# Designs tried in a protein design chat: VHH binders against Sushi domain-containing protein 2 (SUSD2). Part 21

Target 1, 195 residues: Sushi domain-containing protein 2 (SUSD2), of Homo sapiens (Human) (q9ugt4r445to639)
Amino acid sequence: RLASAFGDPHFVTFDGTNFTFNGRGEYVLLEAALTDLRVQARAQPGTMSNGTETRGTGLTAVAVQEGNSDVVEVRLANRTGGLEVLLNQEVLSFTEQSWMDLKGMFLSVAAGDRVSIMLASGAGLEVSVQGPFLSVSVLLPEKFLTHTHGLLGTLNNDPTDDFTLHSGRVLPPGTSPQELFLFGANWTVHNASSL
Below, E stands for the ipSAE of ESMFold2; O stands for the ipSAE of OpenDDE; V2 stands for 0.75 times the mean of E and O plus 0.25 times the DockQ between their complexes.

## First folded at step 15 (VHH; framework vhh_7mjh_2)

Design z4 (from y1 with T101V; at its last look DockQ between E and O 0.94; V2 from the best seeds 0.80)
Fold by OpenDDE, look of step 15:
Structure z4 (fold): chain B 195 residues (1-195), chain A 125 residues (1-125)
Amino acid sequence: as target 1 above (195 residues)
Amino acid sequence: EVQLVESGGGLVQPGGSLRLSCAASGFKFRSYAMSWVRQAPGKGLEWIGRIYSGGSTSYNPSLKSLVTISRDNSKNTLYLQMNSLRAEDTATYYCAKGRYVWTPSGTLEYTFDYWGQGTTVTVSS
């Protein structure tokens, strides 16, 4: 099942719910206790190719870890385009290689603007540059059914519970923009949990 | 052609240390995780540990305190440092190249696809 986040930023949950959340900070896109999968994203104003900063926010970094796997962060390089990849907080160079066998994952970089991560569980991520922001797609195998939470929702074929807070409280599908913002903010990554 | 050539084996006394090397060629060494595996006389293969392309390591819990795996990508060389060697560490030691493969169940699993000829370590007083 596929979920995605892109633009300013627009989210499509695993169960197909659409919403926009433009908070600034680091947020939990996905957590799954099944494999201790964690996907986090950083939202910031973007920088256009001409150097102008956007008024809206978008994803500028994505970090992923599963269990005791390596930690991979993909971020926009200088907010001006191109990707930078960090492995366990160290910047990787892809001048001589375009893929790596990492602990618990396979990493590949294409043309400097797309990163693919395959996790041992079968989960997959694709991070690509789209304008001044990142586009993120997360693909989960069926075994993750009922085992996900975060901004990308609970994968359970029920879109009515996709706005589930960290506490487990579910906001209704027709929740107001103000409440949606609170929903997004509720999934802020605290410093101790930041990848 | 993928080649893996182990070296550094020999006779060592109990309590001694030994560093094995594995010279790799014929593939993009820096991109691959590499493993050490050993086989004692009359025994099956035993996985020692693995070092991934980024430098992270994973070890057999039974051997973790006695071994350290490292790599030098500039030399395409894999290393196995062994300390406090015991008689039961007598074995032929192999370096192995692997790759991730998709399993029928949809998971990503590491598998070995090439092995060296091995280097023999004998621990004896």
Scores: ipSAE 0.888, ipTM 0.942, lowest interface PAE 0.5, mean pLDDT 95
Fold by ESMFold2, look of step 15:
Structure z4 (fold): chain B 195 residues (1-195), chain A 125 residues (1-125)
Amino acid sequence: as target 1 above (195 residues)
Amino acid sequence: EVQLVESGGGLVQPGGSLRLSCAASGFKFRSYAMSWVRQAPGKGLEWIGRIYSGGSTSYNPSLKSLVTISRDNSKNTLYLQMNSLRAEDTATYYCAKGRYVWTPSGTLEYTFDYWGQGTTVTVSS
């Protein structure tokens, strides 16, 4: 099943719920205890072509780890307008390679603006540049059913519980913009959990 | 043609140390994970460990304190450092290359596709 985050930032959950969350900081997109999968993103204002800050926020970085795999971060490159990839907090060069066999994952880079990551569990991520922000897609195999949490929702074929807080409490359908912001803020990454 | 050539084997006394090398050619070494595997006389294959592109490692838990795997991408060379050797470490040691492959259950696993001819290590007084 597919979920995505793009634009300012707009989210489509695994069960198809759409929402916008204009927060700033680092957030949990996805946690799945089944494989110890963690996907985190940074949201911040972007830089427009004229050098000024965008009015809203969008994703500028995403990081992933599964179990004891390598940690990969993909972020906007401030100098070139493309993507930068970090492996365990170290910037990678793709001048001599376009793909890498990493611990627990396969990483591929196309044209400097599209990054694909396939995880040992069968989960996958694709990251690309869209305007001043990232576009992120996450694909999960069926075994993750009932095992996901975070801004990309609960994968259980029931979109009415996609706004599930850390506590397990479910916000009602038709949640106000203020409550959506609380949902997003509820999934803020703390320093001890940061990738 | 993919070639993997192990070297550095030989006779070593119990308690000693040895560093094996594997020279790789015919493929983009720096992109692949590389593995060491050994086979004691009359026994099956025993996986020692793997070093991934970028330097992260995974080890057989029973050998983890005995071995260190490293790589030098500028020389296309894989290394195995072995310490505190005992007679039971007598084996032919192989360098192996592989690739990630989808399993029937939908997971991604690293599977071997090429092997060297091996280098023999004998631990004996």
Scores: ipSAE 0.607, ipTM 0.852, lowest interface PAE 1.2, mean pLDDT 84
ESMFold2 (binder alone), look of step 15: mean pLDDT 83; pTM 0.789

Design z5 (from y1 with T103N; at its last look DockQ between E and O 0.94; V2 from the best seeds 0.79)
Fold by ESMFold2, look of step 15:
Structure z5 (fold): chain B 195 residues (1-195), chain A 125 residues (1-125)
Amino acid sequence: as target 1 above (195 residues)
Amino acid sequence: EVQLVESGGGLVQPGGSLRLSCAASGFKFRSYAMSWVRQAPGKGLEWIGRIYSGGSTSYNPSLKSLVTISRDNSKNTLYLQMNSLRAEDTATYYCAKGRYTWNPSGTLEYTFDYWGQGTTVTVSS
C-alpha cells in the first residue's frame, strides 16, 4: 500500500485520508514496530526562483532507518536543483555509481532527481523534487497491516483512525484546522529519536 | 567477466596476525557489498562477515573479536584482517560477491552469485 507527501505538504495516508499541515520542523511520517521502520521528514518554507520564501511549508528532507540498517537522508541540494543523499550523516557521491548495496537497504539514484530506497522488510521509498520541495512516496507490503503510525496514518483499511496521536488517542473524522495542527504537531521528532 | 582472487594465505604461528586480500574485477566493486567465508578442514562453510557499499559491516558474532573487514574502492580490493590466530582458524578463506534480491515472501535478501578460489591459512605450532 502507498502513502505520499508532497506540495505544502499535502498528505495522502495509506488508507486514503487527505490533509495538509503547514508546520515547520521535523516530523514522524511513519513508524512501524514490526520491523523497527522509521521515516522522518523536515518541513520548511521553500525558496522560489526569485529568492522569495514561500508562504506555506513543504518537505525539504526525508530520512529512513529500519532496525539496525544504515541511515539514509535525502534532501534538496540547493535551489540550483537536484537531491543530496547522506549516508550515516555523510554526503554520498554518485559520480561513479548510481546504486549501492547498503546495510539493510538497496539505494538507487535515477536521472539525478529521483532516489529509490528498498528496505530489507520489502518497504520502499521514492523521493523526487517537486518545485521548491520534495515529493515522497512510501510503499508498504501487506505484512505492515495494522502496524503503522505517524503522519501517514494507520494502515488497516479503515481511514477513521488515521489521525492517531502518539498516545494512541484517535481524533475524530472531519477534524478542524486546529485539530489537524494538533495531529501534525503531536508527531514532532525530539532530539533523542531524530535520525 | 567477474573475477575474485584471494591472496595472503600461508603458515602462521598461534597468536599471530594475517591480512588477506581479494582482488576484484569485472563489475562495479564500489556499489556491491562484499563478504568473507571460510571452510575449516572437514567442516562446512562459515560466514565471517560482510562490508557494505559505504563501509558499514556485519560480522558473525562468534568471530567478530578475531576479524576486521575493510575495502579500498580505489584498488577494487577487499581485505580481511585476522588477529590472535588459533589452530581452529586453519581454513580456506573465500571472498564472495552477491546482490540484493526481492523475495516474493516480502523481504529483501542478499544472495551470493560469485566466489573466489580461496586462499589457505594454516595456524600451527
Scores: ipSAE 0.586, ipTM 0.845, lowest interface PAE 1.4, mean pLDDT 83
Fold by OpenDDE, look of step 15:
Structure z5 (fold): chain B 195 residues (1-195), chain A 125 residues (1-125)
Amino acid sequence: as target 1 above (195 residues)
Amino acid sequence: EVQLVESGGGLVQPGGSLRLSCAASGFKFRSYAMSWVRQAPGKGLEWIGRIYSGGSTSYNPSLKSLVTISRDNSKNTLYLQMNSLRAEDTATYYCAKGRYTWNPSGTLEYTFDYWGQGTTVTVSS
């Protein structure tokens, strides 16, 4: 099942719910206790090709870890419009290689603007540059049913519970923009949990 | 052609240390995770540990305290440092190249596809 986030930023949950959340900060896109999968994203104003900042926010970094796997962060390169990849907080160079066998994952970089991550669980991520922001797609195997939470929702074929807070409280479909913002904010990554 | 050549084996006394090397060629060494595996006489293969392309390592819990795996990508060389060697560490030691492959169950698993000829370590008084 596919979920995605793109733009300023627009979210499509695993169960197909659409919403926009333009908070600034680091947020939990996905957590799954099944494999201890964690996907986090940073939302910031973007930098256009001419060097000016956007008014709206978008995803500028994505970090992923599953269990005891390596931690990979993909972020927009400063003022270049390309991607920078960090492995366990260290910047990787892809001048000599375009893919790596990492602990618990396979990493590949294409054309400097797309990163693919395959996790041991079968989960997959694709991070690509789209304008001044990142586009993120997360693909989960069926075994993750009922085992996900975060901004990308609960994968259970029920879109009515996609706005589930960290507490487990479910906001109804048609939640107001204000409440939806609070929903997004509720999934802020705390410093101790930041990848 | 993928080649893996182990070296550094030999006779060592109990309590001694030994460093094995594995020279790799014929593939983009820096991109691949590499493993050490050993086989004692009359025993099956035993996985020692693995070092991934980024430098992270994973070890057999039974051997973790006694071994350290490292790599030098500039030399295309894999290393196995062994300390406090015991008689039961007597074995032929192999370096192995692997790759991630998709399991039919939908998971990504690491499999070995190339092995060296091995280097023999004998721990004896």
Scores: ipSAE 0.887, ipTM 0.941, lowest interface PAE 0.5, mean pLDDT 95
ESMFold2 (binder alone), look of step 15: mean pLDDT 81; pTM 0.779

Design z6 (from y1 with T107D; at its last look DockQ between E and O 0.94; V2 from the best seeds 0.79)
Fold by ESMFold2, look of step 15:
Structure z6 (fold): chain B 195 residues (1-195), chain A 125 residues (1-125)
Amino acid sequence: as target 1 above (195 residues)
Amino acid sequence: EVQLVESGGGLVQPGGSLRLSCAASGFKFRSYAMSWVRQAPGKGLEWIGRIYSGGSTSYNPSLKSLVTISRDNSKNTLYLQMNSLRAEDTATYYCAKGRYTWTPSGDLEYTFDYWGQGTTVTVSS
């Protein structure tokens, strides 16, 4: 099943719930205990082509690790555009390669603006540039059913519990913008858990 | 076209050390994970370990204290450092490359597609 985050930032959960969460900071997009899969993202104001910051926020970086795999971060480049990829916190060069066999994952970079990651569990991520922000897609095989948490929701074919707080409490559908912000903020990455 | 050439084998006393090399050509070495495998005389294959494109490693738990795998992407060369060698470590040592493939269960695993001729290590007093 597919979930995504893009724009200012607009989220589509694995069960199809749509919402916007305009926070600043680092957040848990996905945790899945089944394979110890963790996906985190950074949201901040974007820089438009004219140098002006956007009014809202969007994703500017995403990081992934599964079990004891290598850690990959994909982020907007500070230069004139495109993406940077970090492997275990070190910037990679793609001048001599466009793909790599990493521990626990396969990494591929296309045209400098699309990064694909395939994890040993069969989970996949695709990251691309969309305006001043990242567009992130996550594809999970069915074995992850009932095993996911975070901003991309609980994959259980029931969108009514997609707004599950870290405590396990569920916010109802139709939640106000203020309550959605609390849901998003509830999934803030603490320093000790940061990838 | 694809070649993996092991070297550095020979006779060593128990407790000694050796460093084996594997020269790679005919493919984009820096993108691939690389592995070492050995076969003692009259026995089956034993996986030693793997080093991934970014330098992370995985080892056979029974050999972890004996071996260190490294790579030099500028020289297209894979290395196996072996220490505190024992008679049981007498074997032909092979380097190998592979690729990630889908398993029947839907997982992604790294499987071999090519390996070299091997280099022989004899540990004897």
Scores: ipSAE 0.597, ipTM 0.848, lowest interface PAE 1.3, mean pLDDT 83
Fold by OpenDDE, look of step 15:
Structure z6 (fold): chain B 195 residues (1-195), chain A 125 residues (1-125)
Amino acid sequence: as target 1 above (195 residues)
Amino acid sequence: EVQLVESGGGLVQPGGSLRLSCAASGFKFRSYAMSWVRQAPGKGLEWIGRIYSGGSTSYNPSLKSLVTISRDNSKNTLYLQMNSLRAEDTATYYCAKGRYTWTPSGDLEYTFDYWGQGTTVTVSS
């Protein structure tokens, strides 16, 4: 099942719910206790090709870890429009290689603007540059049913519970923009949990 | 052609140390995780550990305190440092190249696709 986040930023949950959340900060896109999968994203104002900042926010970094796997962060390169990849907080160079066998994952970089991550669980991520922001797609196998939470929702074929807070409280479909913002904010990554 | 050539084996006394090397060629060494595996006489294969392309390592819990795996990508060489060697560490030691592969169930698993000829380590008084 596919979920995605793109733009400023627009979210499509695993169960197909659409919403926009333009908070600034680091947020939990996905957590799954099944494999201790964690996907986090940073939302910031974007930088246009001419060097000016956007008014709206978008995803500028994505970090992923599953269990004891390596930690990979993909972020927009400063003012270059390309991607920078970090492995366990260290910047990787892809001048000599375009893919790596990492601990618990396979990493590949294409054309400097797309990163693919395959995890041991079968989960997959694709991070690509789209304008001044990142586009993120997360693909989960069926075994993750009922085992996900975060901004990308609970994968269970029920879109009515996609706005589930960290507490487990479910906001109804049609939640107001104000409440939806609070929903997004509720999934802020705390410093101790930041990848 | 993928080639893996182990070296550094030999006779060592109990309590001694030994460093094995594995020279790799015929593939983009720096991109691949590499493993050490050993086989004692009359025993099956035993996985020692693995070092991934980024430098992270994973070890057999039974051997973790006694071994350290490292790599030098500039030399296309894999290393196995062994300390406090015991008689039961007598074995032929192999370096192995692997790759991630998809299982029928949709999981990603690491498998071995190439092995060296091995180097023999004998721990004896």
Scores: ipSAE 0.882, ipTM 0.937, lowest interface PAE 0.5, mean pLDDT 95
ESMFold2 (binder alone), look of step 15: mean pLDDT 82; pTM 0.789

## First folded at step 16 (VHH; framework vhh_7mjh_2)

Design a1 (from z3 with R99T; at its last look DockQ between E and O 0.95; V2 from the best seeds 0.74)
Fold by ESMFold2, look of step 16:
Structure a1 (fold): chain B 195 residues (1-195), chain A 125 residues (1-125)
Amino acid sequence: as target 1 above (195 residues)
Amino acid sequence: EVQLVESGGGLVQPGGSLRLSCAASGFKFRSYAMSWVRQAPGKGLEWIGRIYSGGSTSYNPSLKSLVTISRDNSKNTLYLQMNSLRAEDTATYYCAKGTYTFTPSGTLEYTFDYWGQGTTVTVSS
């Protein structure tokens, strides 16, 4: 199953629910205790081609770790366009390689501005540039059924519980814009849990 | 063709130190995780540890205090530093290359596909 986040930022959950959450900061896209998988993203205003900031926010970085794996962050590059990859907070060079066997994951860079990460669990991420922001896709194998939380929702073929808070409380269908903002803010990353 | 050539083995006294090398060729060394494995006489294979492309390491917990794995990507060379050697460390030491593969359960697992002829370390007085 596929979930994605793109634009300013528009989310499509694993069960197909669509929503927009225009926050600023770092957020949990996905947590899965089954494999200790954590995917976090940074949302902030983007820089348009004319040099000014966008009016809304979008994703500018995404980070992933599973268990005791290496930590990979993919972010918008500041000078050259495209993507920059950090391994354990150090920038990687791809001038002599396009893929790496990392601890707990396989990382590859394709097409100049597309980064693919395959995790030991079988989970996968793809990250690409979309305008002033990132586009992120997450693919999960079937064993994650009923084991996901975060802004990308609960994977259980039931979209009515995709807006589940940290507490386990489920926001009802037809959630107001105010409740959607509370859902998004509820999944804010605090410094102690930041990747 | 893939080649892995170990060197640096020999006879050493208990308590001594030894540094093994593995010269690699025929593949893009920098992209692969590399491992050390040993086999004592009459015993099965024992994994020592692995160093990943980015420099992270994983060690056999029973050997962690005795060994350090490092790599020099500019020389395509893998190293094993061993300290405080004991008679039980007598073995043939192999370097190995592997790859991630999917298991039937749908996970990625690192499996060996090539290893060298080995270098023999004998620890005795």
Scores: ipSAE 0.478, ipTM 0.805, lowest interface PAE 2.0, mean pLDDT 82
Fold by OpenDDE, look of step 16:
Structure a1 (fold): chain B 195 residues (1-195), chain A 125 residues (1-125)
Amino acid sequence: as target 1 above (195 residues)
Amino acid sequence: EVQLVESGGGLVQPGGSLRLSCAASGFKFRSYAMSWVRQAPGKGLEWIGRIYSGGSTSYNPSLKSLVTISRDNSKNTLYLQMNSLRAEDTATYYCAKGTYTFTPSGTLEYTFDYWGQGTTVTVSS
């Protein structure tokens, strides 16, 4: 099942719910206790090719870890328009390699603007540059059914519970933009849990 | 052609240390996880540990305190540092090339697709 986030930023949950959340900060896209999968994203104003800062926010970094796997962060390179990949907080060089066997994951980089991450569980991430922001797609095997939460929702074929707060409280469909902002903000990553 | 050549084995006294090397060629060494495996006389294969492309390591819990795996990508060489050797560490030590593969269930797992010829370590007084 596929979920995605792109633009300023627009989210499509695993169950197909669409919403926009343009908070600035680090947020939980996905957590799954089944495999201790964590996907976090950083939202910031973007920088256009002409050097102008965008009015809205977008995803500028994505970090992923599953269990005791390596931590991979994909972020926009500072004003180069490309991607940087960090392994356990250290910048990787792909001058001599385009893929790596990492702990608990397989990492590949294509053309400097797309990163694919395959996790041991079978989960996958695609991170690509689109304009001044990142696009993120998360693909989960069916075994993750009912086992996800975060901005990308609960994978359970029920879109009505996709706005589930960290507390477990569910906001109804048709929630106002103001309340959706609070929903997004509710999934802020605290410093102690930042990947 | 993929080649893995172990070296550094020999006779060592109990309590001694030994560093094994594995020279790799024929593949993009820096991209692959590498492992050490050993086989004692009359016993089965025992996984020692693995070092991933990025330098992270995983060890057999039974051997973790005695071994350190490292790599030098510029030399395409894998290393196994062993300390406080015991008689039961007597074995042929193999380096193995790892590769990720998807299982039929869709999970990702490591497999060994190439092995060296091995280097023998004998721990004896």
Scores: ipSAE 0.861, ipTM 0.924, lowest interface PAE 0.5, mean pLDDT 95
ESMFold2 (binder alone), look of step 16: mean pLDDT 82; pTM 0.792

Design a2 (from z3 with R99K; at its last look DockQ between E and O 0.99; V2 from the best seeds 0.79)
Fold by ESMFold2, look of step 16:
Structure a2 (fold): chain B 195 residues (1-195), chain A 125 residues (1-125)
Amino acid sequence: as target 1 above (195 residues)
Amino acid sequence: EVQLVESGGGLVQPGGSLRLSCAASGFKFRSYAMSWVRQAPGKGLEWIGRIYSGGSTSYNPSLKSLVTISRDNSKNTLYLQMNSLRAEDTATYYCAKGKYTFTPSGTLEYTFDYWGQGTTVTVSS
């Protein structure tokens, strides 16, 4: 199953719910206790090709760890317009290689603007550039059914509970933009949990 | 042609130290995780540890305090530093190369595909 985040930023959950959350900061896209999978993203204003800031926010970085794997962050590269990959907070070079066997994951880079990460569980991420922001796709094997939380929703074939708070409370159908902001803020990454 | 050549084995006193080397050729060494494995006389294979392309390591918990794995990507060389050696560390030591493969269940597993002839370490008084 596929979920994605792109644009300003628009989210499509694993069960197909669509929403926009124009926040600023770091957020939990996905947590899955089954494999201790965590995916976090940074949302902020972008820089257009002419050097000016965008009116809204979008994703500028995404980070992933599963269990005790290496931590990989993919972010927009300053002034180059491509992607930059950090391994355990150290910038990687792909001038002499296009792929790496990492602890708990396989990482590959295509053309400097597409990064693919395959995790030991079979979960996968693909990150590419979209205008001033990132486009992120997350693909989960079926074993994650009933095991996901975060902005990309609960994977259980029931889109009505995709807006589930940390408390377990489900926001009702027809959730207003104001309540969607509360949902997004509820999944804010705090310092102790940051990747 | 993939080649892995271990060296540095020999006789060491209990409590002593030894560094083994593995010279690698025929593949993109810097992209692969590399492992050390040993086999004591009359025993099965025992995994020692692995160092990944980015430098992270994983060790057999039983050996963790005694060994350090490192790599030099510019020399295509893998190292095993062993300290506080005991008689039970007497074994043939192998370096190994593998790759991530998908299992039938769709998970990612690191499996060995090549290893060398080994180098023998004997720990005795």
Scores: ipSAE 0.574, ipTM 0.836, lowest interface PAE 1.4, mean pLDDT 82
Fold by OpenDDE, look of step 16:
Order: sequence, then structure tokens, then C-alpha cells
Structure a2 (fold): chain B 195 residues (1-195), chain A 125 residues (1-125)
Amino acid sequence: as target 1 above (195 residues)
Amino acid sequence: EVQLVESGGGLVQPGGSLRLSCAASGFKFRSYAMSWVRQAPGKGLEWIGRIYSGGSTSYNPSLKSLVTISRDNSKNTLYLQMNSLRAEDTATYYCAKGKYTFTPSGTLEYTFDYWGQGTTVTVSS
């Protein structure tokens, strides 16, 4: 099942719910206790090619870890508009290689603007540059049904519970933009849990 | 052609240390995770540990305290440092190249696809 986040940013949950959340900060896109999968994203104002800052926010970094796997962060590179990849907080160079067998994951980089991450669980991530922001797609196998939480929702074929707070409280469909902002804010990554 | 050549084996006294090397060629070494495996006389294969392309390591819990795996990508060489060797560590030690493969269930599994000829370590007083 596919979920995505893109633009300013727009979210499409695993169960097909669409919403926009433009908070600034780091947020939990996805967490799944099944495999201790964690996907986090940073939302910031974008920088256009001409150096001007966008009015809205978008994703500028994505970090992923599953269990005791390596931690991979993909972020927009300063000044270049391309991607920078960090492995366990160290910048990787892809001048001599375009893929790596990492602990618990397979990493590949294409054309400097797309990163693919395959996790041991079968989960997958695609991170690409689109304008001043990142687009993120997360693909989960069926075994993750009922086991996901975060901005990308609960994967269970029920879109009515996609706005589930960290506490487990479910906001109803049709939640107001103001409440949706609070929903997004509720999934803020705390410093101690930041990848 | 993929080649893996182990070296550094020999006779060592109990309590001694030994560093094994594995020279790799014929593939993009820096991109692959590498493993050490050993086989004692009359016993099956035992996985020692693995070092991934980024430098992260994973070890057999029974051997973790006694071994360290490292790599030098500039030399296409894999290393196995062994300390406090015991008679039970007598074995032929192999370096192995691995790869990720998808299982029928959709998970990512690491498998070995190439092995070296091995280097023999004998721990004896």
C-alpha cells in the first residue's frame, strides 16, 4: 500500500485520505511497532532557485530507520537543489557508487534527485526532488495492516481513522483545517526521538 | 570474475590474537556487505559477522566479544581481528560476499553468493 507526501505539503494516507499540513518542524510520517519502523520528515520553507524563500512549507528532509538498521536521511542540498544523503548522520558521497548494501536496508541513488530505500521488512521509500521540496512515497506490505501510525495514517482500509492522534484518539472525517493543524502538530518529533 | 582471497591464518597459542585479511576483486567492493564465516573440523558453517558498506557491523552474539570486523574500501580488503583465541576457534575462516534478495514473502534477505578459498587458523599450545 502506498502513501505519499509532497508539495506544501499534501498528504495521501495509506487508506487514501487527503489533507494538507503546513507546520514547520520535524514530524512522524510513519511509525510501526511491528518492525520498529520509523519515518520522520522535516518541514521548512523552501528556497527557490533564485534564492527566495517560499511562503509555504514543504518537506526538506526525510529520515528512516527500522529496528537496528542504519539510519538514512535524505535532505535537500543547500545551494544545489539536489539531494544529500546521510548515513548515521554522516554525509555520503555517491561519486563512485550509486547503491549500497546497508544494515537492514538497500539504498540506491539515481541522477542525484531520487533516492530509493528498501527495508528488510519489505517496506520501501522513494524520495525525490520536486521543485523546492521533497516528495516522499512509502510503500508497505500487507503485514503492516493495523500497525501504522503517524501523518500517513493507520493502514487498515478504513479512511475514517486516518487522523489518529499519538494518544490513540481518532479525529472524525471532515475535521476542520484548524483541527487538522493540531493533528499534524500532535505528531511532532521530540528531540530525543529525532533520527 | 569475483575473487575473494583470505590470508593471515596460521598457528597461534591460546590467548593469542590474529588478524585475517580478505582481498576482494571483480566487483564493486565498497557497495557490498561482506561477511566472515568459519568451519571447524567436523562441524558445520558458523557465521561470525558482517560489515555493511557503510561500516556498520553485525556479529554472532557468541563471538561478538572476541572479534572485530573492519574494511578498507580503498584496498578492497576485509579484515577479521580475533582476540583471546581458544582451541575452539580452530577452523577454516572464509570471507563471503553477500547480496540482498527479496524472499517470496516480500522481505529483504541477505544471502551469500561468493566465497573465498579460506584460511586455516589453528589454536594450540
Scores: ipSAE 0.873, ipTM 0.932, lowest interface PAE 0.5, mean pLDDT 95
ESMFold2 (binder alone), look of step 16: mean pLDDT 82; pTM 0.792

